# VH-VL binders against q0aze0: the designs that were tried, part 306

Target 1, 268 residues: q0aze0
Amino acid sequence: MKIILVNNRFKENTEKKAQEIAGQLSALNVEVIIDNGLDEPYAGTVDFIMVLGGDGTMLRAARRYGQRAIPVLGVNMGTVGFLSNIEINELAEYLPLILREEYSLEARMMLEVAVFQQQSLLTRVFCLNELLLRSNSPRMLSFALEISGQKLEPYRGDGLIVSTTTGSTAYSLSAGGPIADPQLDAFIVTPVASHIINKRPLVVSPEREISLHLLEEREAIIGIDGQIKMDFGAENRVLIKRAPHPLLMVNLKAKPFFTSIDRSLQRQ

## First folded at step 14 (VH-VL)

Design AA59 (framework fv_bermekimab)
Fold by ESMFold2-Fast, scan of step 14:
Structure AA59 (fold): chain C 268 residues (1-268), chain A 123 residues (1-123), chain B 107 residues (1-107)
Amino acid sequence: as target 1 above (268 residues)
Amino acid sequence: QVQLVESGGGVVQPGRSLRLSCTASGFTFSSYGVHWVRQAPGKGLEWVAAISYEGDNKYYAESVKGRFTISRDNSKNILFLQMDSLRLEDTAVYYCAKDRIYYSKSFYGMDVWGQGTLVTFSS
Amino acid sequence: DIQMTQSPSSVSASVGDRVTITCRASQGIKSWLAWYQQKPGKAPKLLIYAASSLQSGVPSRFSGSGSGSDFTLTISSLQPEDFATYYCQQDNYRPLTFGGGTKVEHK
């Protein structure tokens, strides 16, 4: 059995805990690869991915490894987030189940985002939460939203979010999008500070293709999962579709999504 | 240099067929939807047909539906218009035009046009 | 089919004049309207797309406005090279349709 431990090196306590867990797993004849975010993703074959940290670390792991169809377990090391399944103090209890492969998997759709410049592919990335198009200046954007060949009225405003259902509780929520059951597959399209009346969030089939391009020369950026940023101008175009593979999230214990949502909203 | 060049126009007799070609250069032809637009002598522009960048979706004006067939060969950068059952009212200069946006299943304006090829009829 | 009606069919103007051309769609086309300029014996040239977006390389004296069914092309200060026929064209519905054209000619 080979396991990748994903952690954030900039949080020193997570690095030390990762080394402790790696030692425990090695003592059980498990091969361990530590990915602390500094190096390229591990290229070899692995059986399991354990993410030590918060939702941000899980998002990075999903972008790096989510398309490989490998089970991914979120282990929270502090306040429980939406993407973790167990707490670090519960790991010892669940480790035998992990090693015996006695767990269920929940498939979470991902986005495939392709960014072009003058018909040439600049980058292709996969993400778990969302793509954000936003203005990078005080001026509002004017842009075209196309859904499977259908043109909507041009958008005028600060931007747009194209989210997975998993991402419904991230930036899309802050912009007024709906909270979606993550067991559903759908795109959620949420406008950011639209200047046009009746621009509401849309819930769209995950089989559709979404594309965006600017109608006027403006400074804009594309954001991926709040972690990747790239410039976006009138010569650029972004194509968004369902990624080929969902992220396979490990369920070791019941995670009451709606209870977690209620508690999160009470913090607001 | 982005360019479209039409060919295949000429003098035909009513009821006959004619095939127009449009050769593209200076851009990735396979990435763009392309159009045929015609203009009768001294008259306005009339959109005739369009084909998606992959070649799988074809669209026609009502006046030519069932008589004209649009097609493309992305390996050779050529757009075609097969015109069957030609009528005197089909007399026009035929332009091919590139749509503005790449990898789109819709249309956003025609930014590059050929010089046109004349289709006219003998008495 | 969406019918595009341009007004006027012809306008006489002098260099330096502000010229306004109107285009009306038979039903709502959102903002999906383009404007083209055509000089005698030449292919059309795209000026404006999406009702108000200026095509690269087109002089700033050209501007477009409107949405829904009523659209306007404005030339703020007519230049000698602007004497031409102008066409609107909708791309919201298939088939795509052009207006009948507006000829801008010398006074």
Scores: ipSAE 0.786, ipTM 0.901, lowest interface PAE 0.9, mean pLDDT 91

Design AA6 (framework fv_bermekimab)
Fold by ESMFold2-Fast, scan of step 14:
Structure AA6 (fold): chain C 268 residues (1-268), chain A 123 residues (1-123), chain B 107 residues (1-107)
Amino acid sequence: as target 1 above (268 residues)
Amino acid sequence: QVQLVESGGGVVQPGRSLRLSCTASGFTFSSYGVHWVRQAPGKGLEWVAAISYEGSNKYYAESVKGRFTISRDNSKNILFLQMDSLRLEDTAVYYCAKDRIYYDKSFYGMDVWGQGTLVTFSS
Amino acid sequence: DIQMTQSPSSVSASVGDRVTITCRASQGIKSWLAWYQQKPGKAPKLLIYAASSLQSGVPSRFSGSGSGSDFTLTISSLQPEDFATYYCQQDNYRPLTFGGGTKVEHK
């Protein structure tokens, strides 16, 4: 058995904990690869991915490994979030179940984002939460949104979010999008500070293809999962579709989504 | 640098066929939708046909549907308009035009135009 | 088919004048309207797309406005090179359709 431990070395002393867990696994004859985010993703075959940290660390792991159809377990290291399943102090209890493969998997859709510059593919990335298009100056954007060949009324405002259902509780929620059951597959299209009052979010089939381009030259940025940032201008184009594989999230204990949402919305 | 050049126009007899060509240079032709637009002498512009960048979607004005066929050869950077069963009403300068946006399935304005090729009839 | 009606068919103007051309669609086309300029013997030139977006290289004296069914092209201060015929064109529905044109001519 080979396991990747994904951690953020700069948060919550996770480096020491990753080494401790690696030692425990090695004692059980499990081969361990530690990924702290600094190097290229591990290229070899692995059986399981354990993510030590918060939602941000899980988003990075999903981007790096989510398309490989490997079980991914979120282990919370402090701040509670939506993407972890167990707490670090519970790991010893659940480790035998992990090694015996006694767990269920929940599939979470991902986005495939292709960014072009002058017809050439600039980058292709996968993400779990969302793509954000936003203005990088005080001036509002004017941009075109096309869904499977159908042009919507041009958007004028600060930007747009194209989100998975998993991402419905992330930036899309802050921008006024709906809360979606992450077991559903759908794109959620949420405007950011639209110039037109009452511009509504859209819920769209995940089989649709979405494209965005600027209608006027402006300083804009594409953001992916809040972690990747790149400049976006009128000569750029972005195409969004469902990624080929969902992220396979490990469930070791019940974590009821709607109860978690109620709890989160009452927090101040 | 970015240009379209039409050819194949000329004097034809009613009921005959003619094939127009439009050669593209200075841009990645295979990435853009392209159009045929005509203008009769002293008259306004009339959209005739368009083809998607990959060639799978073709669209026609009702006045030419069933008589004209749009096609493209992305390996040679050439757009074609095959005109069958030509009528006196088809007398016009024929322009080819490039759509503004690459890789979209819809159309967003025609930013580059050729100089046009005249199709007229012997009397 | 969507019918595009331009008015006026012609307008006589002097350099420095403000010129407004209107275009009406027979049904709603959102903001998917382009404006073109055509000089005698030349191909059309794109001025405005998406109703109000100025094409690169086009002088700022040209502006477009409107949405739905009613649109305007404005030339804020007419220059000698602006005497031409102007066309609107919708690209919301297929077939694409042009207006009949408006000729801006010398007084």
Scores: ipSAE 0.740, ipTM 0.885, lowest interface PAE 1.0, mean pLDDT 90

Design AA60 (framework fv_bermekimab)
Fold by ESMFold2-Fast, scan of step 14:
Structure AA60 (fold): chain C 268 residues (1-268), chain A 123 residues (1-123), chain B 107 residues (1-107)
Amino acid sequence: as target 1 above (268 residues)
Amino acid sequence: QVQLVESGGGVVQPGRSLRLSCTASGFTFSSYGVHWVRQAPGKGLEWVAAISYEGYNKYYAESVKGRFTISRDNSKNILFLQMDSLRLEDTAVYYCAKDRIYYSKSFYGMDVWGQGTLVTFSS
Amino acid sequence: DIQMTQSPSSVSASVGDRVTITCRASQGIKSWLAWYQQKPGKAPKLLIYAASSLQSGVPSRFSGSGSGSDFTLTISSLQPEDFATYYCQQDNYRPLTFGGGTKVEHK
């Protein structure tokens, strides 16, 4: 059995705990690869992915490994989030079930994001939460939103978020988007501070293809899962569609979504 | 550098056929939707047909539907308009034009135009 | 089909004049309207797309406005090279349709 341990290189306690867990797994004859974000994703065959940390670490793991159809378990270390299933102090209890493959899987849709400059592909990335387009200056953007070949009225404002249902509790929520059951498959399209046209969030079929481009030259950026940032100008275009494979999240114990919402939204 | 060049126009008898070509250079032809637009002598512009960047979707003006066929060869950077059952009212300069946005399933304005090719009729 | 009605069909103007051309769609086309300039014997040139976005290389004296069904092209100070025929064109619905044109001619 080969397991990838994904941790946050910027958190000291996470690095130490990852090494401790790797030692315990090695003692059980499990081969362990540690991914702390410093190197390229592990290219070999893997049976299981264990993510040690918060939601941010899970987002990185999903981007790196989510398309491989490998079970991914979120193990919470500290701050409560939406993407972990068990707490670190529960890991010893659940390890036997993991090793015997006695767990269920929940499929979470992902976005496939392709960014072009002129007609050339700059990058193709996958993400679990969202793509953000936003102004990088005090001036609002003017941009086109196309959904499966249908043009909406041009958007004018600070930007737009294209989110998965998993991402509904992330940046989309902060921008006024709805809270969605993550077991539903849909794109959520949430405008960011529309100054001239006050547009509402849209909930769209995940089979649709979404594209964005600027209608005038402005300083803008695109952000992916709050972790990747790229400049975006009038010569750029982004195409968004459902990724070929969902992230397969390991479910070892019931984690009540509605209780998690209440805890996360205790502030306003 | 970015250029479209039409050819194949000429004089024809009513009821006959004619094939127009438009050769593209200086841009990635296979990434853009392209259009045929015509203009009768002394009259305004009339959109005729368009084809999506991969060639899967074709659109026609009602006046030419069933008589004209738009097609493209992305390997050769050529756009075609096959015109069958030609009528006197088809007399016009035929322009090909590139749509502004790449990899789009819609249209956003025609930013590059050819010089046009004349289709006319003799008695 | 969407009918595009331009007015006036022609306008006589002098260099330095402000010229306004209007275009009305028979039903709502959002902001999906382009403006083209055509000089005698030449192919059309794109001036404005998405109702108000200026095509690169086009002088700032050209501006577009409007949304829905009513649109305007304005030339703030007419130059000698601006004497031409101007066309609006909607790309919100297929088939795409052009207006009848407005000829800007010497006074």
Scores: ipSAE 0.796, ipTM 0.909, lowest interface PAE 0.9, mean pLDDT 90

Design AA61 (framework fv_bermekimab)
Fold by ESMFold2-Fast, scan of step 14:
Structure AA61 (fold): chain C 268 residues (1-268), chain A 123 residues (1-123), chain B 107 residues (1-107)
Amino acid sequence: as target 1 above (268 residues)
Amino acid sequence: QVQLVESGGGVVQPGRSLRLSCTASGFTFSSYGVHWVRQAPGKGLEWVAAISYEGSNTYYAESVKGRFTISRDNSKNILFLQMDSLRLEDTAVYYCAKDRIYYSKSFYGMDVWGQGTLVTFSS
Amino acid sequence: DIQMTQSPSSVSASVGDRVTITCRASQGIKSWLAWYQQKPGKAPKLLIYAASSLQSGVPSRFSGSGSGSDFTLTISSLQPEDFATYYCQQDNYRPLTFGGGTKVEHK
């Protein structure tokens, strides 16, 4: 058995704990690869991915490894979040189940994002939460949204979010988008400070293709999962579709989504 | 230099066939949808047909549907219009035109046009 | 098919004049309208797309406005090179359709 441990080296507790867990797994004859985010993703075959940290660390793991159809377990290190399944102090209890492959998997859709400049592919990335298009100046954007060849009325405002259902509780929520059951596959398209009154978020079939381009020369950026940032101008175009493989999330412990939402949103 | 050049126009008899070509240069032809637009002498512009960038989707004006066939060869950067069962009403200068946006399944305006090729009839 | 009606069919104007051309769609086309300029013996040139977006290299005296069914092209101060025929064209529905054209002539 070979396991990748994903952690955030810049979080003091996660690096030290990753080393401790790696030692424990090695003692059980499990080969361990540590990914602290600084190097290229591990290129070899692996059986399991364990993510030590908060939602941000899970988002990085999903971008690096989510398309390999490998089970991914989120282990919370004390930060409240939606993407972890067990707490770090529960790992010893659940480790025998992990090694015996006695767990269920939940599939979470991902986005495939292709960014072009003058017809040339600049990058193709996969993400778990969302793509954000945002103005990078005091001037509002004017841009085209196309869904499977159908043009919507041009958008004017600060930007747009194209989100998975998993991402419905991230930036899309802050911009006024709906909370979606992450077991549902759908795109959620949420405008950011639109100048057109009553622009509502859209819930769109995951079989659709979504594309964006600017209608005016403006300074804009695109953001992916809040971690990747790229300049975006009138010569650029972004194409978004369902990624070929969902992220396979490990369920060792019942963690009701709607109970987690209630706790996160309560004012008390 | 981004350029489109039409060829294949000429004098035809009613009921005959004619094939127009449009050669593209200076841009990645395979990334853009392209159009045929015609203009009868002294008349306005009339959109005739379009083809998607990959060539799988074709669109026609009702006046030419079933008689004209648009096609493309992305390896040679050439757009074609096969015109069958030609009528006097088909007399026009035929322009090819490139759509503005690459890798789109829709249309966003025609930013580059050829100089046109004349199709006319002689009795 | 979406019918595009332009008015007027011709307008006589002098250099320095403000010229306004109107285009009406038979159904709502959102903002998906383009404007073209055609000079005698020449291919059309794109001026404006998405109703109000100015094509690169087109002088700022040209502007477009409108949405839904009613659209306007304005030339704020007509120049000698602007005497031409102008066409609107919708690209919201297939087939694409052009207006009948408006000829801007010397007075």
Scores: ipSAE 0.799, ipTM 0.907, lowest interface PAE 0.9, mean pLDDT 91

Design AA62 (framework fv_bermekimab)
Fold by ESMFold2-Fast, scan of step 14:
Structure AA62 (fold): chain C 268 residues (1-268), chain A 123 residues (1-123), chain B 107 residues (1-107)
Amino acid sequence: as target 1 above (268 residues)
Amino acid sequence: QVQLVESGGGVVQPGRSLRLSCTASGFTFSSYGVHWVRQAPGKGLEWVAAISYEGSNYYYAESVKGRFTISRDNSKNILFLQMDSLRLEDTAVYYCAKDRIYYSKSFYGMDVWGQGTLVTFSS
Amino acid sequence: DIQMTQSPSSVSASVGDRVTITCRASQGIKSWLAWYQQKPGKAPKLLIYAASSLQSGVPSRFSGSGSGSDFTLTISSLQPEDFATYYCQQDNYRPLTFGGGTKVEHK
């Protein structure tokens, strides 16, 4: 059995905890690879991925490893969030189930985002929550939204979010998008401060292809999962589709989504 | 330099066939949808046909449907229009034109045009 | 098919004049309208796309406005090189359709 431990080097004591867990797993004849975010993703085959941290660490793990169809377990290290299944102090109790592969999996769709400059591919990224297009100046953007070859009325405003259902509780929610059950597969398209008319969020089939480009030269950026940022101008185009593989999230204990949402809404 | 050059026009007899070609240079031809637009002498512009960047989707005006076939060879940067069962009403300068946006399944305006090739009929 | 009607069919103007050309669609086409300029014996040149977006390299004296079914092309101060025929074209529906053209000619 080979396991990747994903942690954030810059969070207090996570490196020490990762080494401690690696030692425990090695004592049980498990090979351990530690990914602290500073090096390239591990290229070899693995059986399981354990993410030590909050939602941000899980988003990074999903981008690096989510397309490999490997079970991913979120282990909470003291931050609040939606993407962890167990707490760190519960790990010892659940470790035998992990090693015997006695758990269920929940599939979470991901986005495949391809960003072009002119005709050349700049980058291809997979993400769990969303792509955000936004103005990087006081001026509104004017841009085209195309869904499976159909052009919508041009958008004028501060931007647009294309989200998974998992991402419905992230930036899409802040922009007025719906809260979606993450067991549903769909794209949620949420406008950011639309100026011309009341633009509504759209919920569309995940089999659709979405593309965006600017209709006027403006300063804009695209953001992916709140962690990757790139400049976006009139020569750029972004293509979004369902990623080939969902993220396979490990369920070791019940974590009711609606209970988590209820707690989150109390704080707004 | 971004350029489209049409060829294959000429004098033809009604009922015959003619194949037009449009050679692209100075841009990545395989990334863009391309159009055929015609203009009869002294008349306005008329859209004829278009083909998607991969060559898998093609569209025709009603006046040419079933008689004309649009195709492309991305390895050679060439667009074709096969014109069958030609009629006097097909007399026109035929332009090829590039769509503005790459890797799109829709159309956003034609930003580069060829010089045109004339199709006329003999008595 | 979407019918595109341009007005006027021709206009006589002098250098420095403001010229306005209108285009009306037989049904709503959102903002998906382009404007082209064609000089005698030459291929058309794209001026404006998406109703109001100016094509790169086109002088700022050209502007477009409108949405839905009514559109306008304006030349704020006509220059000698602007005497030409102008066409609108919708790309919201297939087949794509052009207007009949508006000829801007010398007085």
Scores: ipSAE 0.795, ipTM 0.908, lowest interface PAE 0.9, mean pLDDT 90

Design AA63 (framework fv_bermekimab)
Fold by ESMFold2-Fast, scan of step 14:
Structure AA63 (fold): chain C 268 residues (1-268), chain A 123 residues (1-123), chain B 107 residues (1-107)
Amino acid sequence: as target 1 above (268 residues)
Amino acid sequence: QVQLVESGGGVVQPGRSLRLSCTASGFTFSSYGVHWVRQAPGKGLEWVAVISYEGSNKYYAESVKGRFTISRDNSKNILFLQMDSLRLEDTAVYYCAKDRIYYSKSFYGMDVWGQGTLVTFSS
Amino acid sequence: DIQMTQSPSSVSASVGDRVTITCRASQGIKSWLAWYQQKPGKAPKLLIYAASSLQSGVPSRFSGSGSGSDFTLTISSLQPEDFATYYCQQDNYRPLTFGGGTKVEHK
């Protein structure tokens, strides 16, 4: 059995904890690869991915490994979120179930985001939450939204979010988008500070292709899962579709989505 | 240099066929939808047909539907218009034109045009 | 088919004049309208797309406005090189359709 431990190098004490866990797994005849974000993703075959941290660490793990159809377990390191399943102090209790492959999997859709410049592919990224297009200056954007070859009325405002259902509780929520059951596959398209009062979020089939480009030269950025940022100008185009593989999330204990929402909304 | 160059026009008899070609250079032809637009002598512009960048989606003006066929060869950077059952009303300069936006199944304006090729009729 | 009606069919103008050309669609086309300039013996040149977006390299004296069914092209201060025929064109519906053209000619 080979396991990747994903942790956040910038969190205090997480590296030491990752080493402790790696030692415990090694003692049980498990080969461990540690991914702290410094190096390229591990290219070899692995059986399981264990994410030590909060939702941000899970988003990074999903981008690096989510398309490989490998079970991914979120282990919370102190900050509760939507994407972890067990707490770190529970790991020893659940470890035998992990090693015997006695768990259920929940599939979560991902986005495939392709960013072009003058027809050349700049980057292709898979993400779990969303793509954000936003103005990088006080000036509002003017941009075209195309859904499966159909042009909507041009958007004028600060930007747009294209989100998975998992991402419905992230930036899309802050911009006025709906909360979606992550068991659903759908794109949620949420305007950011639109100048048209009746520009509503759209919920569209995950089989559709979404594309965006600027209608006027402006300073804008593309943000992916709140972690990747790149410049976006009128010569750029972004194409978004459902990723070929969902992220396979491990369920070792019941974590009701709606209970998590209730807790999160009460904190705000 | 971004260019489109039409060829294949000439004098034809009614009921005959012609194939027009448009050769592209200076841009990635396979990434863009391309149009045929015609203009009869002394008259306005009339849109004729478009083909998507990958070649699978084609649309025609009602006046030419069933008689004209648009196609492309992305390996050679060439756009074609096969014109069958030609009528006197098909007399025009035929332009090819590139759509502004790449990798789109919709249309956003035609930013690059060829110089045109003339199709006329003899009696 | 969407019919695009331009008015006027021709306008006589002098250098320095403000020229306005109107285009009406037979049904709503959102903001998906382009404007083209054509000089005698030459291919058309794109001036404006998406009703109001200026094509790269086109002088700022050209501007477009409108949405839905009614659109206007304005030349704020006509220059000698602007004497030409202007066409609107919708790209919201298939088939794409052009207006009949407006000839801007010397007074």
Scores: ipSAE 0.795, ipTM 0.910, lowest interface PAE 0.9, mean pLDDT 91

